# Ledger of designs, part 21: VH-VL binders against Ubiquinone biosynthesis protein COQ4 homolog, mitochondrial (COQ4)

Target 1, 235 residues: Ubiquinone biosynthesis protein COQ4 homolog, mitochondrial (COQ4), of Homo sapiens (Human) (q9y3a0)
Amino acid sequence: SDGAGPLYSHHLPTSPLQKGLLAAGSAAMALYNPYRHDMVAVLGETTGHRTLKVLRDQMRRDPEGAQILQERPRISTSTLDLGKLQSLPEGSLGREYLRFLDVNRVSPDTRAPTRFVDDEELAYVIQRYREVHDMLHTLLGMPTNILGEIVVKWFEAVQTGLPMCILGAFFGPIRLGAQSLQVLVSELIPWAVQNGRRAPCVLNLYYERRWEQSLRALREELGITAPPMHVQGLA

## First folded at step 6 (VH-VL)

Design g07 (framework fv_recaticimab)
Fold by ESMFold2-Fast, scan of step 6:
Structure g07 (fold): chain C 235 residues (1-235), chain A 120 residues (1-120), chain B 112 residues (1-112)
Amino acid sequence: as target 1 above (235 residues)
Amino acid sequence: QVQLVQSGAEVKKPGASVKVSCKASGYTFTGYYMHWVRQAPGQGLEWMGYINPNSGGTKYAQNFQDRVTMTRDTSISTAYMELSRLRSDDTAVYYCARESSYVWGSFDYWGQGTTVTVSS
Amino acid sequence: DIVMSQSPSSLSASVGDRVTITCKSSQSVLYSSNNENYLAWYQQKPGKSPKLLIYWASTRESGVPDRFSGSGSGTDFTLTISSLQPEDFATYYCQQYYSYPTFGQGTKLEIK
């Protein structure tokens, strides 16, 4: 009979029961420590199958999304041309993405690899989502502190419907101080929801082909408005 | 300033392969997709495929996917299109065309064309 | 995939004439999310490479004279030359980029 190799690098085949156990365990761990990116990744992979199929189907119907699924571009230190991005005009997507990474001390390689998705194309979709997450911080003007992450999670929950994003959006705020929680509920969640509803699916944007585009022009194209307040100074 | 300069005319026998080159200058070669479009004598334009010079990723039109290979050499800013198992109906002018960064799928600069004649 | 059909296949005209060329797509090339038509027009003179004239159905490429205009939406598009000049005798092609690129069969504009 045929012995099948792994569907992709790092793939670990799992049964439905094993997926259930991984989902329960990773949800508990992610709730306990939201900064455990590995557990957040496992939760996304084990609970998102139906949602990933919907996202993949949306991408297939979109001209740019279809090209992304065909070509499988990656955003990582090995695929990013740092010199090229640094040479781009101030205010371009590529230059501002670089600024975001530098200011927030984040690497494009900060995310855990995909392991528990049993469909190669869906595995790409969730990996693409993870790589695009930093672009969303740039597009929304959000820092990587816990308040900024929660705002981005609300945007992502509205955009994708992924269970991990919904859980992060609803339970993340439980760890905020009273002042940040007030600002989140009264100003930032309404803003994030409005933008998430207005913007086209962010997985359909071929970011690697928009490096030179003005970030302001891109935000206008996507219907993304300026944040109602400066979030960087808030805990 | 932007120029795409293609290799010279080729005459081939049926069953042979042809490799056409397209040398880019006046812009950042890796910043723009390169497409290939052909035109048979007295006929219209037919899209063959593209290459992303940055990643090397390619997409070929269904009619060509079993016979065409697109590559590039970033050190000399040159894209290549190789068509194998040539038939007489492959006689055409082959163009390389740069995809606009502002309008994906539209072609703002074209090479001068390479005439490929397939005859016995 | 998306098939592009142009009419007429050829057209005879005199300098100073107003000419129109039509293009139809087998599917809508209007992208609802940005409300743009993914349609371009090219001019090709004998022995020369095609030249981009219009993109987004109606936006003129830099350097293209204002006598060239594009119109239409969805599946039906028109290229108009308001006052034909001697240098305008060429073959014109429409092209969709909503999906992988496909071209119309071309309209040859000939001197009468």
Scores: ipSAE 0.000, ipTM 0.452, lowest interface PAE 14.1, mean pLDDT 82

Design g08 (framework fv_recaticimab)
Fold by ESMFold2-Fast, scan of step 6:
Structure g08 (fold): chain C 235 residues (1-235), chain A 121 residues (1-121), chain B 112 residues (1-112)
Amino acid sequence: as target 1 above (235 residues)
Amino acid sequence: QVQLVQSGAEVKKPGASVKVSCKASGYTFTGYYMHWVRQAPGQGLEWMGYINPNSGGTKYAQNFQDRVTMTRDTSISTAYMELSRLRSDDTAVYYCAREGSDYVWGSFDYWGQGTTVTVSS
Amino acid sequence: DIVMSQSPSSLSASVGDRVTITCKSSQSVLYSSNNENYLAWYQQKPGKSPKLLIYWASTRESGVPDRFSGSGSGTDFTLTISSLQPEDFATYYCQQYYSYPTFGQGTKLEIK
């Protein structure tokens, strides 16, 4: 009870051996069911330590990223001004983000808490990544169906190098039918990889200061192109 | 397979109200906006409004704002459109239509079969 | 709101003919954010609901024959049927979905 307390509110201290066991177990569960959010989160936390350090260092070197690390903004129902976002022009980042949440019945609050990262700043980085994931769907024009999630994972794998994103990108396609798999391999993976390579690190975007920015203007700034086909209708 | 099934034809007197239902199947009902479009005999298509089945949020065309109410029941994947204070010029076929969308708005990829509403004395 | 104008109001054609229907919007329906034209074309046969033929101005809906094609950008759009079939005699509507949906007045395609 005296001395060093927990690093943050949901932190569970673990040894390197315990992290290895959690990584093996969560990887097995995530591969069995790639859409099980809790296991994907644990896999990301237990396998990403080196990669999270690289991402943090990239953020430190970027003026906007450094400000994000200092101010620790959060994207949640409690921090979002939904009335303000609803009043923004059609096509603004904030308005399109709300559209994405409504259409896909997703809440910013549905994400699992960070538990197995033993560094407070790195725990913030992985939590930021999770909160930004829905924003990537909006930026890339991808729905939350199986095909859309896999496309976003390919973009994220190229952008971050997180083991969880790499596993999701490579093994997610086993759940697709023949038509969607053909479209994924021939059109969507090349598109996602090209955008991921061209775009600056998406963790360096202070989304909370860009709500009124046109989504088109933001895409042009990032070098992200419109999807080569409609993915919403493909299932 | 996506399907929208509407309620049967109605005959109403001027001043009455009519409530049309649209039952969705074959997709996640809360994932797509539902619109209502009407067509008077020998006329074109007229948009009436939409409902977001997830939030219950609605938007009505200016000409219908004071007379139309759109609702939904997510437990049975059904959308409703009620038009009050009916006039003879409300005689039309009323359609529900699903909006496909990658962003703000989409085309109407699936339509109900239509409900004929006749308003006559 | 955005006004949609179709021409002609009706036309007569024979099986095998190439048919062109035009649609004009009162303002641009090209959304620069995704570089797409928010324009759709529908086919309606008597007593039936409209059927989506084309969305994003030029993308054919699955199951729609390749004789149907859409073209245009911004404010001027065209639906073309390259070789008219007996089942194609119907009324055709353009629709913008850039803002609150509005439809053209329709073009009735009749047997000559």
Scores: ipSAE 0.000, ipTM 0.410, lowest interface PAE 15.7, mean pLDDT 81

Design g09 (framework fv_recaticimab)
Fold by ESMFold2-Fast, scan of step 6:
Structure g09 (fold): chain C 235 residues (1-235), chain A 119 residues (1-119), chain B 112 residues (1-112)
Amino acid sequence: as target 1 above (235 residues)
Amino acid sequence: QVQLVQSGAEVKKPGASVKVSCKASGYTFTGYYMHWVRQAPGQGLEWMGYINPNSGGTKYAQNFQDRVTMTRDTSISTAYMELSRLRSDDTAVYYCAREGGYVWSFDYWGQGTTVTVSS
Amino acid sequence: DIVMSQSPSSLSASVGDRVTITCKSSQSVLYSSNNENYLAWYQQKPGKSPKLLIYWASTRESGVPDRFSGSGSGTDFTLTISSLQPEDFATYYCQQYYSYPTFGQGTKLEIK
């Protein structure tokens, strides 16, 4: 109900009907332009409430996940020490994350802030998910082209069950040419689904305490296998 | 070598909008975040937000989210800050400031743009 | 938001004096993962833009004289000028960048 101000700095209180309208509008915009990060974010916030509770509860039961919920670490240019990450050994999570950002010309700050989640802890969970998305590209070895984004969405859909990830996984392929679609269906979706089922919840990883860990060792710990092919340069 | 040059002073009425420009030279414009900071007469510094000139991505301070828009034009290495629905307490000097590559503090500042809001 | 508090608000000193300015944050600006303090110090002269003096709490910016030093960790920070020069009379600000940037209210250094 009303009468309280925003729960956090970017919070916009909304009713279930308003969330439904935002979901419909943002889904249409995201399908039209999947690089419109603000619309993808709104879709995630307006459709994911019950799933976010499940994810939050999973984090509470995991020792590392519980620590993340308690300490609320953030991944952004204001919290990252880029100089420190640059000094890490090649092949470490932190150095490979920087390489991903540089090679794909992506900033940690390109993500829209959380606005339409009416629970402060759940708002943190979805914000954490968004900030971790680039880590998933690094972890899975996927570029930010359309095919790579779809593969990551299939992994995320299996891992989280978030409606936005499910919609992105199923509707994203509409934008692919026949050759890329065949590769996606025959090789990449089975690979992404297998890894998503095998890996523990990626929200339970305290990435900020693992910057020095070898990316190879982290993949082995999580049961994530190398990509079956190079996706770079495909549609 | 590095230089940030801002547009000239503005006088506006309450309710109007103001758009301040900041032209960068002497470095790769898209390689460094650009922040905006204001200073009311006789007061301290207040951060307003930043833009990533490469992606166009922005972050705004809570007090300005509904009224500020930051943009850039990479073809002329210029950042813009537009503040709408001006109030008399928006009277201030507005600075653009570059976030250094491995220095998360502001290593270069524009000369400032005085914005006066009066009836 | 992280609130930054500076003391004193103003200070009178003579050339050659040792000057200490303090800055306190409402919560720790030490990032445990990299063991760095996300704190900077600036100098501002009347009618001019601020100039960066120190970042990471204690690292001097290129070209800043060694009479300027920063110290502290977590929530308590100090800027020291070991022997004041005439050009050092200005207002000094601390700034955190652990989250979205916030500044202290400033300390004005005046001629005694």
Scores: ipSAE 0.006, ipTM 0.412, lowest interface PAE 13.5, mean pLDDT 81

Design g10 (framework fv_recaticimab)
Fold by ESMFold2-Fast, scan of step 6:
Structure g10 (fold): chain C 235 residues (1-235), chain A 119 residues (1-119), chain B 112 residues (1-112)
Amino acid sequence: as target 1 above (235 residues)
Amino acid sequence: QVQLVQSGAEVKKPGASVKVSCKASGYTFTGYYMHWVRQAPGQGLEWMGYINPNSGGTKYAQNFQDRVTMTRDTSISTAYMELSRLRSDDTAVYYCARELLFGEYFDYWGQGTTVTVSS
Amino acid sequence: DIVMSQSPSSLSASVGDRVTITCKSSQSVLYSSNNENYLAWYQQKPGKSPKLLIYWASTRESGVPDRFSGSGSGTDFTLTISSLQPEDFATYYCQQYYSYPTFGQGTKLEIK
């Protein structure tokens, strides 16, 4: 028949009932194991549709955000000029982003592709959010351990309102030991919330045009302050 | 080019205080934590603490909490470490060292400041 | 705190030799959530500051020759120099950063 086909290369058409089942299943799996990047991605796609429209509209109203939606830049191994980034001055966004990837042994490509969002533009918005996630670790000075990921999720929840970020922020802490939980609640959540409220929407930053910018100057521009403590040896 | 340049050697008597400086250049000073590590003659390396140059926030090792003060001046990209009530066993080379925010390992070190404490 | 123990305290070797230095931690420095070992290696020449060689147990710092390699996990780590060069005679230190930083006592590599 002449039904609607896939809207982009990894698109999987699903019914509302199927979306409900995927959301329930991915939410349970993400809470069980937050390191399942594929399940976190599915949860974000299936539960965030209304929030994605709000984020898209927010980007459309911002001059830089509007350019991002028009040009649809991607942050991936295939689009990054790693040699160019490596040649940038110490302390620049691009050089520090590469350092983050190297130190944590993560690739820009570790995230699952967008599959369950039926609107092509909204699919771009959620993909952009996922590609920006590693930039947030760099901007906030957070490692990829459980405590660091929870802190980033609190920042993201405040910034985006995405259900997956809210769930990750509220339920992630159940996996922490007592000392890390105390530090999280007393120091790190207040810090993450304050920075999330103060900073402009991180989806409106054209990172690909800011690789040469000093990370300190960018943090100052965004109102992001240094973490109250090192979290790497905690959790 | 990243450089950390420390102040010159000091000779002090027991009970005195010493203040060592570390001037950073070639990078954004407020973007990286600055640590202090010392090395007694013929001995290994001992961590003393750090300062966040952006906020001025500090964390000191337990053995130094009551005697060490770390400060910075962002206008001249300089960090300071002051150690009070010096003892002969404080004789050491004192290093400043830069950290990435993702781990307390040190990619750049100052040249070291020799502090000798003797009667 | 985490105690770091290196062996040997010193060793004599010739140019071209394969050299291994071992480092043991009193408790695991492997963080299970990201499967990373919070372990670094430094080289220090007489009268000079330490220089970072390896971090995350096996990641080589930019500009460090590929004859240097790090391996191990949990509590047992090794630094290997596959073909010793004249400029490699130095003292080597391991450092954990799983908790507040602590260093091994050092291994002095001397010309035979």
Scores: ipSAE 0.000, ipTM 0.424, lowest interface PAE 16.0, mean pLDDT 81

Design g11 (framework fv_recaticimab)
Fold by ESMFold2-Fast, scan of step 6:
Structure g11 (fold): chain C 235 residues (1-235), chain A 118 residues (1-118), chain B 112 residues (1-112)
Amino acid sequence: as target 1 above (235 residues)
Amino acid sequence: QVQLVQSGAEVKKPGASVKVSCKASGYTFTGYYMHWVRQAPGQGLEWMGYINPNSGGTKYAQNFQDRVTMTRDTSISTAYMELSRLRSDDTAVYYCARELDYWGFDYWGQGTTVTVSS
Amino acid sequence: DIVMSQSPSSLSASVGDRVTITCKSSQSVLYSSNNENYLAWYQQKPGKSPKLLIYWASTRESGVPDRFSGSGSGTDFTLTISSLQPEDFATYYCQQYYSYPTFGQGTKLEIK
C-alpha cells in the first residue's frame, strides 16, 4: 500500500511496462559491455522474476539453502573478517577467495544494489547470486577477463536459468576475437555446461560456514573439474 | 599516450633521505597500482614496494620496510618514494612502474639516478 | 620470498639465430585456482627502462613481435627468440608475481 513504505533499502517500484523497457535497454548495454555491473544488475532484476521464484523455492527445499534464506548472510567488506580469512591455511576456500580478490583487484562491495525486484525475499536471492559470483571465479578457476566471464556466464546459465545469464552466455562471445571464440566453443562451453549440470545449486552453499574447507575438497564435493586450458593467457 | 615522468637526478650524503616523484598522465591514475623498482650499477632489478593510489595502501619489500615510505597525491596524479638513512649501496637508478593487471609492469618511468657518496 | 634463477648470465649470438633463455623459480608460480603461471619477461637496453615482453608465461604484450615466445609452467620457464634482429641485443629479465615481485639476475644477449 501507499502507507507501507519501501520493501527494502533502495527499492524502486515499477510497472510491467516499465520493467520491459528497463530490460530491453539494460540487455542492449550488457551485450555491448558485460563488465558494466549496473546494467547487468538491472537486466537481472527486470527479467528474472519467475526464475528467481523457482530458485527461492529450490533453496527452501534444501536444508542448507533454507538456512541461508532464514539467516540471510551477506558477503561484503563490512561482514567479512579479513584478518581471520588471511590466517587460514593455504588452499582453503577463505584464503583462496582472498587471493582471488587481491590478484584481480576486486572488492566484495563492487555489486550494484538491488532496486527493481518487488519481493523482499527474491531481492535477497538476486543479491546473494551477485555476491556469490566472485566465489564462482574461485571455484571454477576462471579469471575476470572477457573470456573467463563468458565461461562463468555459461556455468551460471545452466545452473540458474536466469535470463541475464543466458543472454550473457549466448551473446557475450560477439566481443571475442576468432582465437578465443574457437577455444570457447570447442573446449570451454562443453566444460562449463558439464560442470553446471553436475554441481548442486551454488546458491545452496553456505560459503560463510565453509571458509576453512579445502578448495580441492569443496570442488570434489561439487563435482567441479579443473579447466581444460589456461584461460588468463587467452584474453 | 601513457607516460610516467620522474624527478631529476639526486646526489646525497650517507645518512640523508631522498624523495623521488613519478607523475602519471594518459590514464586514470587511481585505477592502477604503482610500484617502485631499483637497479644498482651493473646489477639486476630489485622490487621495493607498491602503493594503491586509490586507497593510499602500501606494501614494502622486507629489505626496505623500515626505511621506505610511499605516498601519492591524486590531485596531481603523482606518486612519491622516500628512502631514508641512505648508504653508499643505495646508489642506483630508481624506477616507478605501472602494474598491468596482477603485478606485470606495462609502463615504466625513465628512471631517477640517486648517487650516495661522501 | 620466491627466488628467481636465470641462465645463462650472458649469451653471444648472431642476427638470424634462435636464442633460448631459461628461468627457474624456487617454488611453483602456478596458481591452482585459475591454473595460470604468474611469470613475466622484460627487455632492457643500456640506459633505458625495462620493457614488458611477455606476461602469464606465454602471452605477448601488445606491439611485441611474434619472434618472441614464452613457454613453461610451475618452476621452469623459457623465453625464445626465433630469429634474432639487431634491435634484440639487450638484457632480459624474468619476473614472478605470484607473491611479492622478484626478478631473475638477468641474461645479457651480446653480438657474437
Scores: ipSAE 0.005, ipTM 0.436, lowest interface PAE 13.3, mean pLDDT 81

Design g12 (framework fv_recaticimab)
Fold by ESMFold2-Fast, scan of step 6:
Structure g12 (fold): chain C 235 residues (1-235), chain A 118 residues (1-118), chain B 112 residues (1-112)
Amino acid sequence: as target 1 above (235 residues)
Amino acid sequence: QVQLVQSGAEVKKPGASVKVSCKASGYTFTGYYMHWVRQAPGQGLEWMGYINPNSGGTKYAQNFQDRVTMTRDTSISTAYMELSRLRSDDTAVYYCAREYSDWYFDYWGQGTTVTVSS
Amino acid sequence: DIVMSQSPSSLSASVGDRVTITCKSSQSVLYSSNNENYLAWYQQKPGKSPKLLIYWASTRESGVPDRFSGSGSGTDFTLTISSLQPEDFATYYCQQYYSYPTFGQGTKLEIK
C-alpha cells in the first residue's frame, strides 16, 4: 500500500552497518577538524542511540523536559524573533545569546540537520542538543576557540554521556599547545566536570521561556559558576 | 615571526576600483581571520570587514557592503580587499589586521595609502 | 552600533609624567557570560600601523612595558602610562569588540 514516508524532514534511513561506518568516518574527520559541524553531527547521530534513549527517558520523567518533548520547540532563525530578543535588557539570556552568536560568527541555523537517527523522538533530542550547544557556551562563559570548545565538550560529556561529546572531550586536547593543555587539565576540566555534575540536565531547560531571565540568575539557579580564568586570552 | 606585508600606494580617479593585497608569513595563514581597517587623513580607524582564510567566508561593515569584496589565495598566503566606485572620501590608509581572537587585532600590515583625486 | 568617545582629544606631557586617557562606550561592553570587557587599546606612531597594547580592558599584550595599564568596566575605561618615556608620544585608540569593531577618535599625546 502506501510505503512509509520519511520519519521527519531530512531523514536518511541507514542500517546498523552503515551507522558503524559513518561513526568511524565521522570520528576520524572530527579528530582532525572539530569545527566541521556536519561530521560532528553525524558522529552524534550514529554512535549515540542508546545514550539518546536514556536522555529521552530522563526528559520524559522531568515535568519541564516532558513539556519540551511534547511541544518540540526549535531554536532557529525562522523560530526566533530576533528583533524582540535584541530589545531585551543587557544581561538577559536572549541578549547574551544574540551577542554570543554575533561575536562568534555563528547563526542558529549553522548546525547540520539531523539525518541518520531512525526514531523521530530521538532525532528531536539530538537536534535539541545541537541547538542548545550555543546556549551552553553562553551559560559556561566559553568562547568557540579550540580550548573553549573542549571545555564545553567536557561539560556535555558529563551531562549527556553522548559518545560524540566524550570523543570530543578526550581527543580535542591533541590540538592544544602545551600551556593551554596544562591549564585545561589542572583547572578547566575539574571546573567543567563539577558544573556538569551539579547542573540539572540542560536538555530539560525550556530556554524559549527564559529569554528575559538574567543570565546571572539563570546560572545561579543551575549551579553554574564563572570560569576560573579567562579562556579567550589563551592560545 | 608574524609579518603582514601590504601592496604599494595607489592613486585612483573617482569611479575606479582599487585592490590591495596583504601577504602573511610566520604563522598558519588559514588559522586566523583577516580584517581590513582604514584611516582617513587626520581621522580615526574604521572597520571594513573580515575574511576567514580557511573557508573564504566574509562579513562586511554595512557602509561598505555594496562596494567591497574580500578574497584570499591560500597557496600564497595572501588576502585581498577590493573597493569599487571610489570617491574622494575613500582617500585613506588601508590596513590588514590579524584577529587573534574575538575581533581584536594583534598584528597589522604596514598600511597601503590610497589617494582618490582628479 | 556602539559609539566610542575618548578624552581628551590631545594632551601635552613631559617625560616621567603619569598620564591618563579615558574612553567611554555608548553602551556596556561587559559580557555577562565571561564577566569580561570587550575593550582594547592601541598605540599609533606617525606613519606607522597601530600596535596592540591592551585587550580585555586590562590584559597587557606580550612585549608591552609594564608602565602601560588598563582599567575600567562596562562603559568607562582608562589607559594609564605611569612614567612617560620619549617613545610613548603617539596617538592612542580604544576599540570595542562587543559588537562589530568600533574605535574612539584617538587621543594624541604630545611633548610639552
Scores: ipSAE 0.000, ipTM 0.435, lowest interface PAE 15.1, mean pLDDT 81

Design g13 (framework fv_recaticimab)
Fold by ESMFold2-Fast, scan of step 6:
Structure g13 (fold): chain C 235 residues (1-235), chain A 119 residues (1-119), chain B 112 residues (1-112)
Amino acid sequence: as target 1 above (235 residues)
Amino acid sequence: QVQLVQSGAEVKKPGASVKVSCKASGYTFTGYYMHWVRQAPGQGLEWMGYINPNSGGTKYAQNFQDRVTMTRDTSISTAYMELSRLRSDDTAVYYCAREGTYYDWFDYWGQGTTVTVSS
Amino acid sequence: DIVMSQSPSSLSASVGDRVTITCKSSQSVLYSSNNENYLAWYQQKPGKSPKLLIYWASTRESGVPDRFSGSGSGTDFTLTISSLQPEDFATYYCQQYYSYPTFGQGTKLEIK
């Protein structure tokens, strides 16, 4: 349109047919390589619009969620005061988040930008979900190995209902060896599902206002229980 | 096989300091908080605090926070608890104990270190 | 701090007996959002370190015989040994982990 400009940074307008083709192509690629984050992001953006509206509406009705939608906080190296977080007490959310990033050699900036969502607020919701994903590893005590990622995907699928999370949860396990698959099905999926059902919507947590809160106290507040086994070092 | 092996018995005079070690094996040392719990003769168990072996961060019980220091050496998977300004009522068996997954129930314990404080 | 009180301080029983040990907390250790009780039970034999028996009030640790069971909710908890064996004569401790860990004073189980 004349002088309208993009809805948000990196937005690419697409027709319903183009969205269908992107969804089919990214789904095929994501099933082939679930760890290709760019294709997983495209799949999420092109298939999740109804679910994103539900999540956005849940956030609007929650006091903290409403503040998040109003203020649009971002989790990135440019928005994080790393020195301040490093000075927080051990065991606080902020310190444990930094520890997770360091131990797993992950940057807050590794998330793909949102491109194919045609609503600016829904684009923020899916971007927020992506930025919060690392917090879920911290809250659930899951490493970033393949088994840990699948467990987090099961929690996310139950919590959000996003199609990309459901696909990741159900098809991710095909990459696992027999021992890890047995542990996943018998112990970890039931645990992840129960925690996902019990916990309030994790998108309603204003993490940036909870950096000083004890991670232990936050887990108790959210109803997140200890995993039935230690998953670090499992294939 | 998870194992926590503590240093040997100590006899100290009032006012001295004692440093107890706890060597971990059979698991990823940095993956679990290490707690310290003491037990005076014929008495119950008293929690003293924990250390996060990955970061070195600590939390001490209110009654000990001005006298206790917890440290670790990740290269040898060993945690340390130092208690200063010892009093006769610090005579106890001191245990290191590994946290349960993300919560403060204790699934594995060291064998204990007897510390006797006498003149 | 949450204060834990055990009853009795000691009891005498015979092999084969059913034994119940009680633990009370000064405030609820039930977290309503996950419906879990933040309570554990330990067994300690003379000269040995404590051994975890039960966590989440009723979940038995792997390798613990099924004659040991935990029950209760909120502020009132029980550890039951359905049929005492000779190796069960020990001191038993409850522990809350809802806040910073605190233990009961212990219940010494002695042969009658």
Scores: ipSAE 0.000, ipTM 0.412, lowest interface PAE 16.5, mean pLDDT 82

